# VH-VL binders against Probable transcription termination protein NusA (nusA): the designs that were tried, part 28

Target 1, 139 residues: Probable transcription termination protein NusA (nusA), of Halococcus morrhuae (Micrococcus morrhuae) (p15738)
Amino acid sequence: MRVTLSDTALRHIALFEDVTGASAVDCLVDDDRVCFLVATGEMSDAIGPDGTTVEQVEERLDKRVSLVENADTAELFVANALAPAVVHNVTISENASTVAYAEVDRADTGVAIGRDGETIETARRLAERQFDIDDIELA
Below, E stands for the ipSAE of ESMFold2; O stands for the ipSAE of OpenDDE; V2 stands for 0.75 times the mean of E and O plus 0.25 times the DockQ between their complexes.

## First folded at step 11 (VH-VL; framework fv_remtolumab_arm2)

Design k6 (from h1 with heavy chain D99E; at its last look DockQ between E and O 0.97; V2 from the best seeds 0.91)
Fold by OpenDDE, look of step 11:
Structure k6 (fold): chain C 139 residues (1-139), chain A 118 residues (1-118), chain B 107 residues (1-107)
Amino acid sequence: as target 1 above (139 residues)
Amino acid sequence: EVQLVQSGAEVKKPGSSVKVSCKASGYTFSRYNIGWVRQAPGQGLEWMGYIIPILGRARYAQKFQGRVTITADESTTTAYMELSGLTSDDTAVYYCAREYYGSGFDYWGQGTTVTVSS
Amino acid sequence: EIVLTQSPDFQSVTPKEKVTITCRASQRIGSYLHWYQQKPDQPPKLLIKYADQSISGVPSRFSGSGSGTDFTLTINGLEAEDAGTYYCQQSYETPYTFGPGTKVDIK
């Protein structure tokens, strides 16, 4: 389902696209951080050589920036959203609610969760918006 | 060539309304926002609001809330700004301008002079 | 709302001299600051976007710098045709706001 973007999100996407040349299809805006959902196949452009491009975005936004690469399938999407944690498998369970179960490398559980849970929370927010996934659980 | 062509000058009585049009051409209308900025004689620039045509979503400066309406017609690629309850303080040149989501106003209309007097 | 201030209010400059105009925001706005030039009886013209990005068709003598709260427009070698009023504008959040303007005259 196509999401409705806030004006702030739209302005951030515009700046992101101007700086990186990459497209963003979604943007989560928080007080101190912004997450861009990068169009499939354009993550390299968004990051830039040694991260210099995304750093420019951070500087211009004056916020921390995280990037998630879009995907055509819910499984790959969840895996991308939990990066750089290694995800071995993602299973989507559709019952009363839709839950994605991500098998994460044990060593990367903390990475998948992120500082103060930011990574997993961002993944959950994006998954809900993009794939109607109600929750993501790490397995 | 990108162009924004505004409607002609208006002379209005206090308490009346004015509707200024802005015909856009030379670009994909739905990809850009249209903002409205006015300038009283000898004064600076004042942002009134903008509209995102593709969404039909407009934002207004608080000063004009309830008194200004910005609309866009994609079929005619024309944006409108209607201001009601006019007073002499509304005497100004009104500009429409193109903007790509906070990237600055890169193209401007020629301006529409609105004079409010008894 | 975000308040923008400019300095100076007025400059009278000899041709070919360097002109510096500053714009200060009441809060951090990243790079969401743009510069405009306005001549009498004309609409404003966009000179610089996102603090330091050039605009096609604008002479290279115009440049912008800054981030956060402090921004600068520089004209390296003022030309007679550069006489006018210069405005900064923020698009960090609505309502958009403009600086009060800096009038530049040619001596």
Scores: ipSAE 0.920, ipTM 0.962, lowest interface PAE 0.4, mean pLDDT 97
Fold by ESMFold2, look of step 12:
Structure k6 (fold): chain C 139 residues (1-139), chain A 118 residues (1-118), chain B 107 residues (1-107)
Amino acid sequence: as target 1 above (139 residues)
Amino acid sequence: EVQLVQSGAEVKKPGSSVKVSCKASGYTFSRYNIGWVRQAPGQGLEWMGYIIPILGRARYAQKFQGRVTITADESTTTAYMELSGLTSDDTAVYYCAREYYGSGFDYWGQGTTVTVSS
Amino acid sequence: EIVLTQSPDFQSVTPKEKVTITCRASQRIGSYLHWYQQKPDQPPKLLIKYADQSISGVPSRFSGSGSGTDFTLTINGLEAEDAGTYYCQQSYETPYTFGPGTKVDIK
């Protein structure tokens, strides 16, 4: 399945690339926040020294920004999307639907969910878009 | 090196259509969008729409919705703008310009004068 | 649609003086604002992108600032060739819109 980017997402990606020098392969745009799926190996460029580069992106978009590092496998992708929560393992179950079960360190369950569920919601949206995963469950 | 070369001036009757071409060179055509901006005599700049060539996706200002069609042909690296139902209010210079997804229009065509008169 | 206003409509300025042009957006647009110069019978020329970023080949006397709703183009040390009309333009959302322009003449 190919991911379709909205016009706004494309513009935000262009600004992101201009500011950071990193590439984004996907972008989720909400009213108050934006999430960039950053090309593998480019998170340091996107974040910058002490987070100053991603802070510039936030300033220029006038929105909160989160970053997820892309991955070639569904298991690593799901783990990356729940960062900085410690994920010990991810198991993909395929039957009538495809569900990723993420084994999250017990101290990090709240981090994996995020404020108002934002982190796990973002992870679910990206996993669906990139890997056709129907859901993520915390184990 | 980047160039946008537009088709020549046109004189049109009310109710007719005009199709302006914009030939791009000196860059990878599909990597940039082509926007269309017009300017009536003595007036400011008015955005009409753009096309995202790699997606074949066009967007139009509401004012022109239903009257304007913007297309692109990658094999000839040419964008087109067709405006129908012309009135004297459509007398203007029509520009094509490229942008990298909202980064500003960094190269412009020379402009095409369209005059609509009876 | 997002309305951009500019001030002043017109300035007549002595060479080497500072020119300040303001652009105000009807809603917050982050840094999605660009500045253009247009000379008579020519297409516009991009001067500043993303509110404050320089463009190759544009003299350093041109600078931009602002974010959100209030933006400024500054010409620090006006030269005779800078006469023309200056437009701001937003790309935060479609339809893109331009400000009405500020005409700058040399005194």
Scores: ipSAE 0.866, ipTM 0.941, lowest interface PAE 0.5, mean pLDDT 94
ESMFold2, look of step 11: ipSAE 0.858; ipTM 0.938
ESMFold2 (binder alone), look of step 11: mean pLDDT 94; pTM 0.962
ESMFold2 (binder alone), look of step 12: mean pLDDT 94; pTM 0.958
OpenDDE, look of step 12: ipSAE 0.904; ipTM 0.955
ESMFold2, look of step 16: ipSAE 0.865; ipTM 0.940
ESMFold2 (binder alone), look of step 16: mean pLDDT 94; pTM 0.960
OpenDDE, look of step 16: ipSAE 0.915; ipTM 0.960

Design k7 (from h1 with light chain I55F T94S; at its last look DockQ between E and O 0.96; V2 from the best seeds 0.87)
Fold by OpenDDE, look of step 11:
Structure k7 (fold): chain C 139 residues (1-139), chain A 118 residues (1-118), chain B 107 residues (1-107)
Amino acid sequence: as target 1 above (139 residues)
Amino acid sequence: EVQLVQSGAEVKKPGSSVKVSCKASGYTFSRYNIGWVRQAPGQGLEWMGYIIPILGRARYAQKFQGRVTITADESTTTAYMELSGLTSDDTAVYYCARDYYGSGFDYWGQGTTVTVSS
Amino acid sequence: EIVLTQSPDFQSVTPKEKVTITCRASQRIGSYLHWYQQKPDQPPKLLIKYADQSFSGVPSRFSGSGSGTDFTLTINGLEAEDAGTYYCQQSYESPYTFGPGTKVDIK
């Protein structure tokens, strides 16, 4: 494990894996929502037909669930984390801090931000944990 | 076959400590947690704590905090539960049980009877 | 801590009858509820995990249902060997807690 997971996160991952058959490498737990970082290539399994699998996870957790697909590169990771917003390009700037600049389709800016900023916040939290990215800015 | 084999019965004096072992076999030790549950005579089940062997991280019930220590040795695939400051209230059968991160205790040891008496 | 209650405390049942045991949690726990069977001088055995998933080797007459705070273990057609005490247990959060148990006797 790259990051230290809480016991709660580990229990949620266990349930997630049991329900979906997919692996999760990270899990962000909030009061009313949970985000699973799904292993690369296993997103389809996590979602299931017409979303029925992830809905089962929500029901069993009794929380809203969001999924982010893992990636090998920081650029693709950021793009995945901002889904379903269309990301045209991601540039990583490494100065005093590491900032990812994501060029998002103008029409999808709101999608990238998400309800009450949940999508962009989750993306930032995951990016920091997985790639030591200090911030994500929408360009 | 998954098996958890615990150490033998213990008779202890008040104020002493007991250390119960739980030898696991038949599965990858590091993939599962080991929980400890005790049962006083004629009573229900009481969760004491668990350990995540691969992390060496244990959690304890508040009731036993400071008095119980749960450890795991991956090299021998053995978990241990040490309980200090024993009183007659600690007389019980102590069980170790396998748990995949809260998925339920699917395999149990045979139990270790600990009797605390003067 | 999350407190689990069970009902009834005890019931004596004729073989082949349906047995229903209820477990209630003091707060919502999703599906993090498991059922165990314990017979005298034996360790508990896992019957149902995550509220409704039968553990391997468990007879089909055992089933679980529920989510949130109310859960039910059902034995459809009690067998003589099903006599014992049944416990629910939550793993939603630490500390893990067990219900007080329901003793099922055979008439």
Scores: ipSAE 0.869, ipTM 0.943, lowest interface PAE 0.5, mean pLDDT 96
Fold by ESMFold2, look of step 11:
Structure k7 (fold): chain C 139 residues (1-139), chain A 118 residues (1-118), chain B 107 residues (1-107)
Amino acid sequence: as target 1 above (139 residues)
Amino acid sequence: EVQLVQSGAEVKKPGSSVKVSCKASGYTFSRYNIGWVRQAPGQGLEWMGYIIPILGRARYAQKFQGRVTITADESTTTAYMELSGLTSDDTAVYYCARDYYGSGFDYWGQGTTVTVSS
Amino acid sequence: EIVLTQSPDFQSVTPKEKVTITCRASQRIGSYLHWYQQKPDQPPKLLIKYADQSFSGVPSRFSGSGSGTDFTLTINGLEAEDAGTYYCQQSYESPYTFGPGTKVDIK
């Protein structure tokens, strides 16, 4: 898909790629946080041994960083965006709007939502940008 | 080998315009941005703006907004900077420089001297 | 607009000695700080990118350090050909800005 990237996002992606050797296909930039959508199969390069590579990215950006692994299907994409929460199933419903229903392990509902709703809101933003998904609901 | 070759020196009258060309070679033109930096005699470096050629997206320093236009032609791998409403304060050497999304200007043109006098 | 300052404005130094140039940003810019050398009648040349990464072909006597607001360029063992003006430049946000320069002469 064709996602529009801001100038700031492009600069952060370039730094991310320089530090990690991994590719980012999208980048969400907030005042104190950046989320990179990492190319499929490249998460271990982005994270590095004991998380040291992603820590370098955080230091160089002077911002918190989160990573989501890209996927070719909407269902897998939504599950990846809610990691590390255990997702049992994702169903995409296409009516007047497109909604992903994610069946999250009962013990992981808090993890899927994240601190101050950060994880679920990031997942919603990426899913909208990449798959035109209007919402994600935890079931 | 990466090379940026600029058009020749120009002498201009106040109120006129100048258009400087920057011919790039030795790399995939669309993968890099082209920035424009000027230097008045005896002074430091002043960033004017850049273009992202693959997106056709240009950004300008506020000081030059409304007077500068930066463009790129991928078919000729050439960037252009046009500055209008020239005054004597615009007398400077104008450089184009290659940039990978803010990673530093790694290759520079030779510079184009623009002199504005009556 | 992010303002960069440099210190000193001018430095005359004996060959083989160590040169330290500082650059300070008006706000935090992470590691989005680059260093250039400019000799008379030449375009600038990139020395250090992202605060501390040496650009290809740059002699090992040149190194950079710092993050956030305070950055340094070090020339460890100054040579005669190192005379020139040194600039820092930020790319954290548009408009990109340069420091005012530090002129280094050989004594």
Scores: ipSAE 0.816, ipTM 0.920, lowest interface PAE 0.8, mean pLDDT 94
ESMFold2 (binder alone), look of step 11: mean pLDDT 94; pTM 0.953

Design k8 (from h1 with heavy chain L55M A58T; at its last look DockQ between E and O 0.92; V2 from the best seeds 0.90)
Fold by ESMFold2, look of step 12:
Structure k8 (fold): chain C 139 residues (1-139), chain A 118 residues (1-118), chain B 107 residues (1-107)
Amino acid sequence: as target 1 above (139 residues)
Amino acid sequence: EVQLVQSGAEVKKPGSSVKVSCKASGYTFSRYNIGWVRQAPGQGLEWMGYIIPIMGRTRYAQKFQGRVTITADESTTTAYMELSGLTSDDTAVYYCARDYYGSGFDYWGQGTTVTVSS
Amino acid sequence: EIVLTQSPDFQSVTPKEKVTITCRASQRIGSYLHWYQQKPDQPPKLLIKYADQSISGVPSRFSGSGSGTDFTLTINGLEAEDAGTYYCQQSYETPYTFGPGTKVDIK
């Protein structure tokens, strides 16, 4: 395992995999929401027809669910974590700290931030856990 | 064929300790948790704790905190539960059971009767 | 700790009747609720996982439903071999907890 998973995260991943047939690499658990980092290539299984499979996960967890597709590179990972915002480019700067600069389509800045900043905050948490990225900045 | 085979019945004096073994076979030992559940005569089921072998992580019910130690040995695919400071209230059948991260205890040992008699 | 209650405590039932057992949790637990059958002098046996999912080798007369705080185990057409005690158990958080059990006897 690359990251440390809480007991609750492990239980939620097990339920997620049981319902969807997809694998989750990571899981962020909050009081009212859960985010699964879905194995590369398995997002369609996780979402299901018209979103019905992920809706079943939400019902069984009694929490809102968001999904992020895993990626092998930090650049693609950050772009995936900001979906559905259109990300044109991601540059990783490794100076005093490691910062990802995401060039987001101008119309999608609000989407990339998300309601109450949830999308960008989730992206930052996942990027830190998976790639040791200290921050994500929108450009 | 998944099997959990427990050590034999024990008679113990108050104040002593008991260590029950649970030998697992038929599956990848480290991929599942092992939980321990006891049942006093004529009573219901009481969860004591579990171990996540791959992480070496244990969780105990508060009632047993400080008295119970759950361990696992991957090389022998055996889990152990040790309960100290025994009293007559600890007279029970002790079960080990396999659990995939809270998906339900799908396989159980045969149970180990522990009798605490003064 | 999450408290589970069960109803009824006991029921005596003629074969082929429908049996309904309820389990109520002290807080919302999503679908993290499992059902077990225990026959005399035997370990418990998992019947239903995640509130309503069947287990291979368990007769189809056993079904589960519910989510959140209210859960039901149904035996549709009780058989003589179904006599025993039925427990619900939550795995939403540690410590895991069991309901107090429902004893089912054959008339």
Scores: ipSAE 0.864, ipTM 0.938, lowest interface PAE 0.6, mean pLDDT 94
Fold by OpenDDE, look of step 11:
Structure k8 (fold): chain C 139 residues (1-139), chain A 118 residues (1-118), chain B 107 residues (1-107)
Amino acid sequence: as target 1 above (139 residues)
Amino acid sequence: EVQLVQSGAEVKKPGSSVKVSCKASGYTFSRYNIGWVRQAPGQGLEWMGYIIPIMGRTRYAQKFQGRVTITADESTTTAYMELSGLTSDDTAVYYCARDYYGSGFDYWGQGTTVTVSS
Amino acid sequence: EIVLTQSPDFQSVTPKEKVTITCRASQRIGSYLHWYQQKPDQPPKLLIKYADQSISGVPSRFSGSGSGTDFTLTINGLEAEDAGTYYCQQSYETPYTFGPGTKVDIK
């Protein structure tokens, strides 16, 4: 699903693309952090050797940066969004609301949630925008 | 070769409107924004606004809100800037310039001189 | 709006000397700062984008540095053709704003 990007998001994407050479199809902008949805297959370029490329993006944006790799399926998308937590399986339940149930390695539950819930929140925001997923629950 | 070619000089009366055109060529028009920047005689550069042609989305400087209209025609790859309620303070050279979402204005039109006098 | 200031307002330099122009933003803008050169009766020309990135076709004697609020344009070995007015511009947020300009003359 195509989303409407804010001007700020577009400017950040432009900078991201200029620095990394990778494409971003979405961008979540918060006060202290930015998340880029990286085009499928271009995550390595976005990160760069030992993370040096994404660090350059952080420096130039003067914000913390997180990266999520795009995917063609909702299941893989959710798994990518919860990285680096190990996701064993994702089930999409379509009832009155669409909920993704992600089976996360027990040891990685905290990783999937992230600092102050940032990872799971970002995943939920992106999943809603990209796949019309109303919620992500960790199983 | 990327080119932005603007319309010719204008002489306008106070209270009238001016519409300056900017014909873009040599690149994919829809991929870049067009900004408008003016420069009064002997003064610095002043950003007026920009348009994202593919979206038709515009942003204007507050100073010109309600008085400036920026449009783009993808079929002719031409951007327009219309400024109404002209006063002598609007006498300036008006530039269109290409901008890839805040990456800097890398190509500029030749400028259009607008003179407002009674 | 974000206010940009430049220093100096004017300087006259001898050819081959190093020229330094500073631009300061009223708030942190990351690297969303660009430099332009303008000669009389010409439109501005982009020299540096994103604080320190080179532009194709621009002589290597031009370089930029800085981040946050303080930025610098450096001309290593001024040439006669470098006479003109130099502007910084921020694209961190709208409205985009320009510095007041620095006029560089050749002695």
Scores: ipSAE 0.914, ipTM 0.960, lowest interface PAE 0.5, mean pLDDT 97
ESMFold2, look of step 11: ipSAE 0.857; ipTM 0.935
ESMFold2 (binder alone), look of step 11: mean pLDDT 94; pTM 0.960
ESMFold2 (binder alone), look of step 12: mean pLDDT 94; pTM 0.960
OpenDDE, look of step 12: ipSAE 0.912; ipTM 0.959

## First folded at step 12 (VH-VL; framework fv_remtolumab_arm2)

Design n1 (from k6 with heavy chain A58T; at its last fold request DockQ between E and O 0.89; V2 from the best seeds 0.90)
Fold by OpenDDE, fold request of step 17:
Structure n1 (fold): chain C 139 residues (1-139), chain A 118 residues (1-118), chain B 107 residues (1-107)
Amino acid sequence: as target 1 above (139 residues)
Amino acid sequence: EVQLVQSGAEVKKPGSSVKVSCKASGYTFSRYNIGWVRQAPGQGLEWMGYIIPILGRTRYAQKFQGRVTITADESTTTAYMELSGLTSDDTAVYYCAREYYGSGFDYWGQGTTVTVSS
Amino acid sequence: EIVLTQSPDFQSVTPKEKVTITCRASQRIGSYLHWYQQKPDQPPKLLIKYADQSISGVPSRFSGSGSGTDFTLTINGLEAEDAGTYYCQQSYETPYTFGPGTKVDIK
């Protein structure tokens, strides 16, 4: 699936890149939060020392910011999207629909889901856009 | 060196249309957006719209919707702004300017004076 | 649309004095506020982007601050060449909008 970025997303990416020096390949914009898909290997730059860089992005966007590190494989991508939850294994099932099953550490299930389901929803949205994954299920 | 060079001054009759060109050079044309801003005599700056060349996507100010068309030709690295249904209120200097997705207009054309009079 | 206001409309300043121009947005725009300088018969020139980020080639006497709705452009030690009109502009959302401008003259 071809990813289409809104003008707002593009403006947020531009600001993000300007502040962090890291690249973002995707951006999900909601009313009160923004998620950046950070280029592989550039997460530390995006976060900055003690989170000061990403905090600056939050302040400048006036929205909560979450970061997901991109990955070359669907499995790793899903794991990254569920961070900081510990993901032991990810299995991609390709049938009529493509579903990722993520084995999450029991203690981190809540983390993987996130407040009001924000983490898992963001992961699902990104996975659909980037890997044509129709759903992510926690196992 | 980044440079935006606009077409020359225009004198138009009411009801006619004007098409201003903006030749960009010194950078990767498709990487940046081109915005159009006009300024009536003795007045402030007014944003008209912009184009995202790589996407062919445009946004216009509501005031100009249906009357303005912004285009970009990557082969010639030239952006165009066409304004139809001209009235005396459209008399202004029209600027093209480069922008990287909301980070401000960092380079501007020299401006094109458009005079609309009977 | 987001409405920007500026204060003052005009000020005449003695060289080397500090100049402060404010820009207020009708709604919160984060840091999506930029400052421009325009001299007669010239296009605007970008001075500050994203509220407080300096632009290469712009003298260090120009600085910006603020976030949300209130922004300030400061010229620390006005030079004669700084005479002109200063505009703020928001890029938080389309349509982009400019402030009405602040004219700065040199005494």
Scores: ipSAE 0.931, ipTM 0.968, lowest interface PAE 0.4, mean pLDDT 97
Fold by ESMFold2, fold request of step 17:
Structure n1 (fold): chain C 139 residues (1-139), chain A 118 residues (1-118), chain B 107 residues (1-107)
Amino acid sequence: as target 1 above (139 residues)
Amino acid sequence: EVQLVQSGAEVKKPGSSVKVSCKASGYTFSRYNIGWVRQAPGQGLEWMGYIIPILGRTRYAQKFQGRVTITADESTTTAYMELSGLTSDDTAVYYCAREYYGSGFDYWGQGTTVTVSS
Amino acid sequence: EIVLTQSPDFQSVTPKEKVTITCRASQRIGSYLHWYQQKPDQPPKLLIKYADQSISGVPSRFSGSGSGTDFTLTINGLEAEDAGTYYCQQSYETPYTFGPGTKVDIK
């Protein structure tokens, strides 16, 4: 396993795969929400027609669910984690710490942050886990 | 075909230990967890713990913490459960069973009767 | 630790009738609830996983429903071979726990 998955995360991934047919490579579990890092190319299967498949996962977990598509590079990964915000570019700076600077369309800054900061917080947690990125800043 | 075959019945004295084996075949051993469930005479089912073989990770029910050790050997596709400090309350049938991460126990061993008597 | 209760403890049922067994969890467990059948001197057999999902090789007369805290196993048209004890089990968190069982006999 590249990241360490809790027993609960492993069980949620198994249920996710059972319901959707898509694979998840990571899972962030909070009290009222779960985020799945979905294998590249499998977001459509995870979401399902009109979002019905992911809604079934939400019902079975009794938690809100968000999905992020995995990527091979840190730059694409960060852009995916901020979706559906339009990200024009991502630059990784490695000085005292590793920081991703995401150039988000001005109209989408609120979307990139998300309700109560949930989107940007989730993106930061996944980027740290998968790429050792210390922070994401919106440029 | 998936099969779990357990070691034979045992009669033990109080204070001793027992080690039950569970030989798995017919599937990729490391992809599934092995759980141990016991059933005292005339009673229901009691989960003791499991092992996640690919991670070498174990979890035990608090009641058995400190008395139970669950191990797995990939090379022989065999799981083991050892219970120490036996009392008459440990007289039961002990089952191994496999699961795919919380998806239910889909295959069970035949059970191993352990009798603890003076 | 999540406690599961079952109702009834015991029922004697006429063949071909509908059997209903309920399981209640002490907290919400989503759909992390599974049903097993155990016949005398045999290991348990998985009937339903994730509250309502069928298992290959299990007769279609067995179905499950429910979510959250209240779950039901239904046998639509009991057959003589269905006599035994039925258990629910949660896998929402460790320690996994089982319900106390429901014994079903043929009248």
Scores: ipSAE 0.886, ipTM 0.951, lowest interface PAE 0.5, mean pLDDT 95
ESMFold2, look of step 12: ipSAE 0.878; ipTM 0.946
ESMFold2 (binder alone), look of step 12: mean pLDDT 95; pTM 0.963
OpenDDE, look of step 12: ipSAE 0.915; ipTM 0.960
ESMFold2, look of step 13: ipSAE 0.872; ipTM 0.944
ESMFold2 (binder alone), look of step 13: mean pLDDT 95; pTM 0.962
OpenDDE, look of step 13: ipSAE 0.924; ipTM 0.965
ESMFold2, look of step 16: ipSAE 0.870; ipTM 0.944
ESMFold2 (binder alone), look of step 16: mean pLDDT 95; pTM 0.962
OpenDDE, look of step 16: ipSAE 0.911; ipTM 0.958
ESMFold2, fold request of step 17: ipSAE 0.872, 0.873; ipTM 0.945, 0.946
ESMFold2 (binder alone), fold request of step 17: mean pLDDT 95, 95, 95; pTM 0.962, 0.962, 0.962
OpenDDE, fold request of step 17: ipSAE 0.930, 0.930; ipTM 0.968, 0.967

